# VH-VL binders against Large ribosomal subunit protein bL25 (rplY), part 30

Target 1, 192 residues: Large ribosomal subunit protein bL25 (rplY), of Marinomonas sp. (a6w1c8)
Amino acid sequence: MSLSINAVARTQEGKGASRRLRNEGLVPAVIYGGETAPVSISFKDNELLKAVGTPGFLTGLVEVTVEGKTEQVLVKALQRHPSTGAVMHMDLQRAQADKAITTRVPLSFINAAQSEGVSKQGGRLTVESKLAEVRCLPANLPEVLTVDVIKGQLDQIFHLSDVILPEGVELVSLLKGEDHDQPIARIGKSKR
Below, E stands for the ipSAE of ESMFold2; O stands for the ipSAE of OpenDDE; V2 stands for 0.75 times the mean of E and O plus 0.25 times the DockQ between their complexes.

## First folded at step 15 (VH-VL; framework fv_barzolvolimab)

Design C3 (from A1 with heavy chain S106P; at its last read DockQ between E and O 0.93; V2 from the best seeds 0.81)
Fold by OpenDDE, last read:
Structure C3 (fold): chain C 192 residues (1-192), chain A 125 residues (1-125), chain B 107 residues (1-107)
Amino acid sequence: as target 1 above (192 residues)
Amino acid sequence: QVQLVQSGAEVKKPGASVKLSCKASGYTFTKYYINWVRQAPGKGLEWIARINPNSGKTYYNEKFKGRATLTADKSTSTAYMQLSSLRSEDTAVYFCARDTWTYDSPGYPEYFDYWGQGTTVTVSS
Amino acid sequence: DIVMTQSPSSLSASVGDRVTITCKASQDISNYVAWYQQKPGKAPKALIYAASSLQSGVPDRFTGSGSGTDFTLTISSLQPEDFADYFCQQSYETPYTFGGGTKVEIK
């Protein structure tokens, strides 16, 4: 199930208009992609804050309702205030059912405690990458990708190629070849 | 400073083979992939292949149907590209280029930050 | 293969002009786009990487923007040394592919 959030269409554009919106407790955004023209919108700051704090909002499909019309989108860019961290602007890409999308998906590492490297050899799993970029159709977008580290040994490095891929999901890094495989976690010795 | 210096111009007959060289300097040769790109007269750029100079692992554009062979000599920091069964359509300037992707800094969009000066290959009867 | 459709193929401009070149990808390639400048008889020179990051040593009059399928290279104020060919490139998927190029010439 996709997350849902409401927005309002806006007609004024530019830096000045965006500043005014923010002063009014609104966050400017744009929906783009597909065959339709980009649409400028705004979110209520409090609603967006809640949404951003919800798991899956930044990595999954989101339903945005604007004036009664609902569209599926992906969060592609988030601009934050450098000091406060407040969201200043958001770019939303339309997701079309028949077109592949590129987005980041959370990685979940399972069975670390039971692995030989951790349970017997005193190691600890260190995650180097919490997200993986994937290509897939919207209908095939997973909520999470799993890496089973049950067979992990001390000093073992896990790579993107170790990710269990659902049907229809590809890792973007590996679309360039196996020589673009990258580490995502390791079992290392923990300090007592 | 990073430099890629390529071998001189080549003139070949159809059906012949050519081997081009690309000598790298100013950086650790084995840390960066080398790409080969060609440009036919008045046309755009076409990616041919990539090599990992450290492992020797190569990846090719399928369009060349195995006619291209990449190699690298770590001792001389030189990459080579051999193109066989030459055709008139192979007439082009061939470039070697360094790839910014590294194992130590993966995930960022890669590009070609340094290029050789190019080698002109002319195939004519 | 991913197709990069670059436009226009050529344009005439004067010194001081704002120049815009576009590149459209056949599929969503996120920000895996680079831009290059090429002068006659020379190798391409990197200008922009990751769609919007300026290569070291490149003047800030060059800007890259875009994500997904539509990308733009902008020269805010054309200088005499900027008359050249420009190419976009995708690094999303092998084989890497380039746009057809844009020739920027003197009006």
Scores: ipSAE 0.875, ipTM 0.959, lowest interface PAE 0.4, mean pLDDT 95
Fold by ESMFold2, fold request of step 17:
Structure C3 (fold): chain C 192 residues (1-192), chain A 125 residues (1-125), chain B 107 residues (1-107)
Amino acid sequence: as target 1 above (192 residues)
Amino acid sequence: QVQLVQSGAEVKKPGASVKLSCKASGYTFTKYYINWVRQAPGKGLEWIARINPNSGKTYYNEKFKGRATLTADKSTSTAYMQLSSLRSEDTAVYFCARDTWTYDSPGYPEYFDYWGQGTTVTVSS
Amino acid sequence: DIVMTQSPSSLSASVGDRVTITCKASQDISNYVAWYQQKPGKAPKALIYAASSLQSGVPDRFTGSGSGTDFTLTISSLQPEDFADYFCQQSYETPYTFGGGTKVEIK
């Protein structure tokens, strides 16, 4: 999830300045976090539109180049136009190599069709969560986390504790204890 | 109208135990966790533990593990905390608080939306 | 344990003033921050949850902001009933921890 995009530094901020940038085909954004002061930047709208449509841009590490200097960041928030869906503003958090980050990572459920619950018991996998929030160092950020449901039975509920975790990756919900092991999928009776 | 009503003030000697109560009303008692938090005189807040009133399952701050015991009575909608081997530094106001987390709807970072009025526990010779 | 460092420890202000209180977490805790108001001899009352969401029944002069490690509570126009202690709390990882508090006093 090492996507790249170019940005331009900006010194003018505020509603009026942001409106003028958008009228010129630019999207305002802020890079914050780490030991460096926040910086205001802008993206070309056409480049940002393409990037947002790329898998992993909104959930993974992104390299942002500002006037020849590159930083690794995470997209932490974006503001969209309510009717058109266009990105109006973005918040980007610096990812420091020695500091843990918190972000959402896609879940992939594998082997459902081969499970006894689906293949022999008339079940169908229903995914209830497509993302899981993780804590890890930037270098350990996985592109996807897998849940292997090969042993699934009809009426079985899968939880966050069923997620296969790479070394150095923790599920944020479970940092609060075993009683926060929320459901993420189930095999239920097909109604077709 | 959600309400948590706590038991009255307690004065104890070092080494004794105290059992505090927290009676809930105005909501389905078994739907939400109950947390216990204390505040020593002139000090900040310290989280002690939480209980799921439906199952009785508990989770303790390590600082209090072995001394604090949480229970709940579904029939009276009452949560209890017992603290044993009391010391003078256990002198504090003890609060119960409702946790916003639920198994069915875990959608927000949790917080404590309703608090009891607090019970003062004084431990002195 | 996650340390919540709250600043200032006290401040003096007049009715109508804009007041800001900050909390810094010892690690990235995303938006797992709540803010509470506590008046003398009373239990805390929730103001803000999820860093920026306003609790039901709380006036909109209270605003929360921040994500990651730096969080701010703002009172846009201080009212007489707002003179109280304020605490931040993280709910990212147990044990849940609170900031040291900010006493907002009448100038």
Scores: ipSAE 0.675, ipTM 0.856, lowest interface PAE 1.2, mean pLDDT 89
ESMFold2, look of step 15: ipSAE 0.666; ipTM 0.855
ESMFold2 (binder alone), look of step 15: mean pLDDT 93; pTM 0.946
OpenDDE, look of step 15: ipSAE 0.813; ipTM 0.926
ESMFold2, look of step 16: ipSAE 0.673; ipTM 0.856
ESMFold2 (binder alone), look of step 16: mean pLDDT 93; pTM 0.948
OpenDDE, look of step 16: ipSAE 0.810; ipTM 0.925
ESMFold2, fold request of step 17: ipSAE 0.605, 0.620; ipTM 0.824, 0.837
ESMFold2 (binder alone), fold request of step 17: mean pLDDT 92, 93, 93; pTM 0.945, 0.946, 0.944
OpenDDE, fold request of step 17: ipSAE 0.871, 0.873, 0.870; ipTM 0.957, 0.956, 0.958
ESMFold2, look of step 17: ipSAE 0.635; ipTM 0.839
ESMFold2 (binder alone), look of step 17: mean pLDDT 92; pTM 0.944
OpenDDE, look of step 17: ipSAE 0.790; ipTM 0.915
ESMFold2, look of step 21: ipSAE 0.649; ipTM 0.844
ESMFold2 (binder alone), look of step 21: mean pLDDT 93; pTM 0.949
OpenDDE, look of step 21: ipSAE 0.819; ipTM 0.925
ESMFold2, last read: ipSAE 0.654, 0.603, 0.621; ipTM 0.852, 0.826, 0.836
ESMFold2 (binder alone), last read: mean pLDDT 93, 92, 92; pTM 0.947, 0.945, 0.944
OpenDDE, last read: ipSAE 0.869, 0.870; ipTM 0.960, 0.959

Design C4 (at its last look DockQ between E and O 0.87; V2 from the best seeds 0.74)
Fold by ESMFold2, look of step 15:
Structure C4 (fold): chain C 192 residues (1-192), chain A 124 residues (1-124), chain B 107 residues (1-107)
Amino acid sequence: as target 1 above (192 residues)
Amino acid sequence: QVQLVQSGAEVKKPGASVKLSCKASGYTFTKYYINWVRQAPGKGLEWIARINPNSGKTYYNEKFKGRATLTADKSTSTAYMQLSSLRSEDTAVYFCARDTWTYELGYPEYFDYWGQGTTVTVSS
Amino acid sequence: DIVMTQSPSSLSASVGDRVTITCKASQDISNYVAWYQQKPGKAPKALIYAASSLQSGVPDRFTGSGSGTDFTLTISSLQPEDFADYFCQQSYETPYTFGGGTKVEIK
């Protein structure tokens, strides 16, 4: 099921205009990329709050409708107020169906409790990376990437190469070579 | 103070080989990759290869695979590049550069310190 | 291989001018871009990394921006020491590639 949200075009830009929009319950944003000029928009604060809380909104493809015209986008940047956490601004990148995109996708580590490292050897899984950067066509963008740690032993380190990759999905770090296969989790001794 | 000091200029005939050196100081040599980049006269920069000085593992631009060989000597903190089967098109200034990427740091990745360059001239 | 198309190839400017140099990548490379300054007969010097982060010791008149395919280097008020060649570089995928360069000349 596709995620969607309505937005309103805006013509007034700048710090003062952005402050006025936020005071009126609107969140400024920009859609950029592709062959089309950037478009300044705003979202209703309450609608954006619901959308941000929806799984896949910040990491997946979103349809944004501006005055009856729909664009498929990715959230590329989100500025939050440092003390309140309120969304202050969003940057959105247009996704073209025939062009690869680069974005971060959540990692899900499964079966740690059933592994020998955790169940029999006194270990605990420590997750070091919760996201991985991928390259893929928009249609191939996964909601989540899985790392199955069922075979994990005490002191084992899991790397980007241990991520289960769907067809058409590449890890960006590994495009630089095998020596960029960074750790993403480990089973280490729990202090007792 | 991080410093990369390269060997002196070389003049070679087509078909010969050249071996360039890059002496590192002011940091832990084995913690950072060394890259080699060249610049033909009046031209842009071209990446050749990199080496992990700790493991000796290398990664080459396909254009130079089979002709370029990178090595490193931990005891002298010196990286080397040998380029064989030289042609006139290999006439360039060759730079070594330290890569900011480390296994622990990861991103960002760029070349923060460069050697002064070694001029290699290939002429019949 | 990822092609970095840099423009302009040269420009003439006066001290105090604002200059903008662009690089376009042949595919989405996120923010894996660095910018270098090179003076004649010298090695490149890093200015910007990760598209927009300023290298230590570089004056804040240098700014970088962009993500995806389009990147810019801006010098807000050109100084005499800024007349040089400038290069972008991608570090998204090997082989690492550089833009063709921009010569910034005194007018």
Scores: ipSAE 0.662, ipTM 0.851, lowest interface PAE 1.4, mean pLDDT 89
Fold by OpenDDE, look of step 15:
Structure C4 (fold): chain C 192 residues (1-192), chain A 124 residues (1-124), chain B 107 residues (1-107)
Amino acid sequence: as target 1 above (192 residues)
Amino acid sequence: QVQLVQSGAEVKKPGASVKLSCKASGYTFTKYYINWVRQAPGKGLEWIARINPNSGKTYYNEKFKGRATLTADKSTSTAYMQLSSLRSEDTAVYFCARDTWTYELGYPEYFDYWGQGTTVTVSS
Amino acid sequence: DIVMTQSPSSLSASVGDRVTITCKASQDISNYVAWYQQKPGKAPKALIYAASSLQSGVPDRFTGSGSGTDFTLTISSLQPEDFADYFCQQSYETPYTFGGGTKVEIK
């Protein structure tokens, strides 16, 4: 089930217009992608804040309703105020059911505590990457990718290839070849 | 400075084989992939294959699978491409190019340094 | 294979002109795009990588933009040395593929 949020189409564009929107408690955004022209929209700040705080909003499919029309989109970019952290702008890419999307998905590491490297050898799991870039159809987009580290030994490095991939999901890095396999975590001891 | 120096022009008959060389210098040879790209006269660029000089692992464009063979000699920092069963359509300038991607840094992948190219002419 | 459709195939411009070249990918390839310049009898030269990052030593009149499927190379003010062929390339997946090229000629 995808998250849903309402937006309003905006007619004014530019930096000045965006500033005005923000002053009014609105957050400017753009929906783009596909054969349809980009659409400038705005979100209510409070609603967007709540949405951003909801798991999956930034990494999953979102239904955006604009003037009674609903579109499935992915959050592709989020601009935040450098000091306050407030969302200043958001880029939304349209998702089409028949077209593959590229997006980042959270990684979940399971069974670390039970691993031999941790439980017996005194190591700890250090995560180096929290997200992985995937290619898939929108319908196949997972909420999370799992990495089972139960067999992990001390000083073992886990790679993207260790990710349990759902059907229809590909890791973008591996689309270039196995040599592009990147480390994502390791079991090690603190050097301190 | 990084340099890729390729072997000289080749003239071959159809059905023959050619082996091109690409000598790298100015950087750690085993750290970067070497790609091979060709360009037919007046045409665009076509990616052929890449090799990891450290592991020897190769990846080929399916179009060239079975005909192209990449190798690398660490001792001389030289990459090689052999293309067999040459056809007139293989007439092109062949480039070797260094790939910016590294396992350690995970840089965006593009070809930042190129050889000067080797002209291969296949004619009866 | 990912198809990179580059346009225009050729254009004529004058020194000082703003030049725009477009590359459209057949699928969403994020920012895995590079741009190259090639002069006659020479190897391609890298200009832009990761869609918008300027290669070291390349003049800042060259700018790359775009994400997803639509990418653009812009020369803000064309210089005499900029008359050349330009190519986009995707590095999203193997086989790597290039655009058909754009010849920038003197008007």
Scores: ipSAE 0.722, ipTM 0.879, lowest interface PAE 0.7, mean pLDDT 93
ESMFold2 (binder alone), look of step 15: mean pLDDT 92; pTM 0.942

Design C5 (from A2 with light chain S31N; at its last read DockQ between E and O 0.87; V2 from the best seeds 0.80)
Fold by ESMFold2, fold request of step 17:
Structure C5 (fold): chain C 192 residues (1-192), chain A 125 residues (1-125), chain B 107 residues (1-107)
Amino acid sequence: as target 1 above (192 residues)
Amino acid sequence: QVQLVQSGAEVKKPGASVKLSCKASGYTFTKYYINWVRQAPGKGLEWIARINPNSGKTYYNEKFKGRATLTADKSTSTAYMQLSSLRSEDTAVYFCARDTWTYEPSGYPEYFDYWGQGTTVTVSS
Amino acid sequence: DIVMTQSPSSLSASVGDRVTITCKASQDISNYVAWYQQKPGKAPKALIYAASSLQSGVPDRFTGSGSGTDFTLTISSLQPEDFADYFCQQSYETPYTFGGGTKVEIK
């Protein structure tokens, strides 16, 4: 489940150069991090539009090919045009196999319909956080983290500590202590 | 206007204890953690510990665990730090600071948005 | 513990100069960085949080940037009131740690 995109190297930088690139159907980006100097690149707008729409592109490891050479990266920042949603600029961080990374991973809430809170008590699951920030080695980065709400009751609040964590994956919020266990979902009364 | 007002300067002998206070005003005292940070003369900042004023629950930097004790009094909106077994190396300005972390996520990493004026503690034989 | 390595330890500059200060974290800490200004005999004052967000009431000549391990505070045009000490701080993992500081002095 390797996501890939091609890019071209660029030498011009700054607001004027970025505007000219976008006028030519190119989206400026930078690859930074690791022990290698930052590299300025651009993506073809049509290829980037397709990639951004692909699940896992914005939250997982991506292979970027520049002049035949491939780098493993994470999308760390994305600037969009406020009215059109077009990608204006992108920041990419190199992932080194032996260095922990920090990134956001989608949460998947399962079994809500089967819970007593929803099935018998008139509740509805309200998801308050769609992502959770994790620390792990690149090889351990999960596509998704699961929260099983089968035991949920009406008025129950689910927290970060309820997330099922694969081996090697830590929640960043909880690195500050067990008292930083913020809510991620609730079963509340349905409006009817 | 959020304010943290700290107790006055202290001069202590090695081996003694000191208890510092930090009185909060201008916000709901129990909503935010209070952190303690110190700065030795001409040196950088060092985090000591934090307290949840609502529950009284504390978390200590391991370097200070066993010597630092944090408490809070909700009725007076005052946080306290006691530091025991003082050494000359404990000579510093001690700050209290409000932590921006809240139970409901803000979407931003926490930091210290308001600081007390500091209390100078001098440990000298 | 996460080590925040700040550089330079001091610098001399003139009013109007562009000043940059860097912090390097010993591991990826995402954007869990704040920057503080401290004048002699005073408590630190927050300038930047979340690596790049400007604290309320702070002039826009202060900018923060970076993510992961490398972070920069920039003062675009140094003013007389900006001569002070500057510290970065990580809030990614306890114990919270600070950079060693940068003294910005008048040239």
Scores: ipSAE 0.737, ipTM 0.886, lowest interface PAE 0.9, mean pLDDT 90
Fold by OpenDDE, last read:
Structure C5 (fold): chain C 192 residues (1-192), chain A 125 residues (1-125), chain B 107 residues (1-107)
Amino acid sequence: as target 1 above (192 residues)
Amino acid sequence: QVQLVQSGAEVKKPGASVKLSCKASGYTFTKYYINWVRQAPGKGLEWIARINPNSGKTYYNEKFKGRATLTADKSTSTAYMQLSSLRSEDTAVYFCARDTWTYEPSGYPEYFDYWGQGTTVTVSS
Amino acid sequence: DIVMTQSPSSLSASVGDRVTITCKASQDISNYVAWYQQKPGKAPKALIYAASSLQSGVPDRFTGSGSGTDFTLTISSLQPEDFADYFCQQSYETPYTFGGGTKVEIK
């Protein structure tokens, strides 16, 4: 199930308005996408902080309720304060059931400890990419993509093409061809 | 500085073939893909194909139905495009362009950062 | 194939004017958009990549924005050397495709 969060519509826009909101403990955001005009909204900072800390909020479908209307959205951009790390602004893209979406999904590497490269050869799995960008319909959006490294050998490099793809899910990089098959992990010897 | 220098203008008859060259300099030739793009008179840009100069692996726009063939000579840092069965519609300026794609650590939206000066190909009976 | 619908096809402006060019993608392509400038008889020159990143050496009067399906190139104050053709490009999927172009001419 998708996460849910409440927001309030705002009428004032601009840098000054955004600063005022933040001073009031609110975080400005915008919902855009589809044929509907963008909507400026604000979140309570404490609620948003909790949401951002919840697994899947930044990578999955989220239900945003504004003035009694609920929309399904994806977090597409998050602006943070350079010093404090506080969320300053969010861009939310509407997800339509019949329209393909592009978003990043977490990668999960399984069976690393049991792999020959790790268990017998003394290697360690190093993850180079924790997320993969996918294209799919909202209904097909996975919570996580799995990479089984059970057959991994020492010095083996795993690529996007090694990801187990659910039905209806495509890797964006591979839409350009196999020459865009990026490395995502490696089993290597620990120097320590 | 990065430079792509293309061969001179070509005039061909329908049904003939043309082979264009693109000489790269100022960077490691094998580290960047080369793309070919054409522009018909008064029209927009059309992507033709891409080559990995290191591996020789090529990817083509299906629209050209195998008429385009890309090759690369690492020893001379030169990319080639051959277009066969030429038609009047193939009349255009053809560009080679360097691709910014990198494998590591993570891909970033690629684009064409350097272009050749273009080669005019005229197909006329 | 992904269609990039660019608008307007042409516009007339004066030096100092703010100019806005738009590209709409036929599907969600995230930030996989580049913008190019092309002068007569010359090759395209890269201006913007990744939808909003300024190419090295390009004046900061050029700005790119957008994500998903709607993208914009803005020239904050048009200079004499900016009269040219402009193109957007998607690099989300092969075949790579370009917008139809926008001719910026002197008013």
Scores: ipSAE 0.868, ipTM 0.953, lowest interface PAE 0.4, mean pLDDT 94
ESMFold2, look of step 15: ipSAE 0.735; ipTM 0.885
ESMFold2 (binder alone), look of step 15: mean pLDDT 92; pTM 0.945
OpenDDE, look of step 15: ipSAE 0.804; ipTM 0.915
ESMFold2, look of step 16: ipSAE 0.717; ipTM 0.874
ESMFold2 (binder alone), look of step 16: mean pLDDT 93; pTM 0.946
OpenDDE, look of step 16: ipSAE 0.437; ipTM 0.807
ESMFold2, fold request of step 17: ipSAE 0.646, 0.736; ipTM 0.845, 0.888
ESMFold2 (binder alone), fold request of step 17: mean pLDDT 92, 91, 92; pTM 0.940, 0.935, 0.937
OpenDDE, fold request of step 17: ipSAE 0.862, 0.852, 0.862; ipTM 0.952, 0.946, 0.955
ESMFold2, look of step 18: ipSAE 0.703; ipTM 0.866
ESMFold2 (binder alone), look of step 18: mean pLDDT 93; pTM 0.944
OpenDDE, look of step 18: ipSAE 0.703; ipTM 0.875
ESMFold2, look of step 19: ipSAE 0.701; ipTM 0.870
ESMFold2 (binder alone), look of step 19: mean pLDDT 92; pTM 0.943
OpenDDE, look of step 19: ipSAE 0.635; ipTM 0.859
ESMFold2, look of step 20: ipSAE 0.696; ipTM 0.865
ESMFold2 (binder alone), look of step 20: mean pLDDT 92; pTM 0.944
OpenDDE, look of step 20: ipSAE 0.513; ipTM 0.833
ESMFold2, last read: ipSAE 0.665, 0.675, 0.666; ipTM 0.856, 0.861, 0.856
ESMFold2 (binder alone), last read: mean pLDDT 92, 92, 92; pTM 0.941, 0.940, 0.940
OpenDDE, last read: ipSAE 0.865, 0.863; ipTM 0.955, 0.953

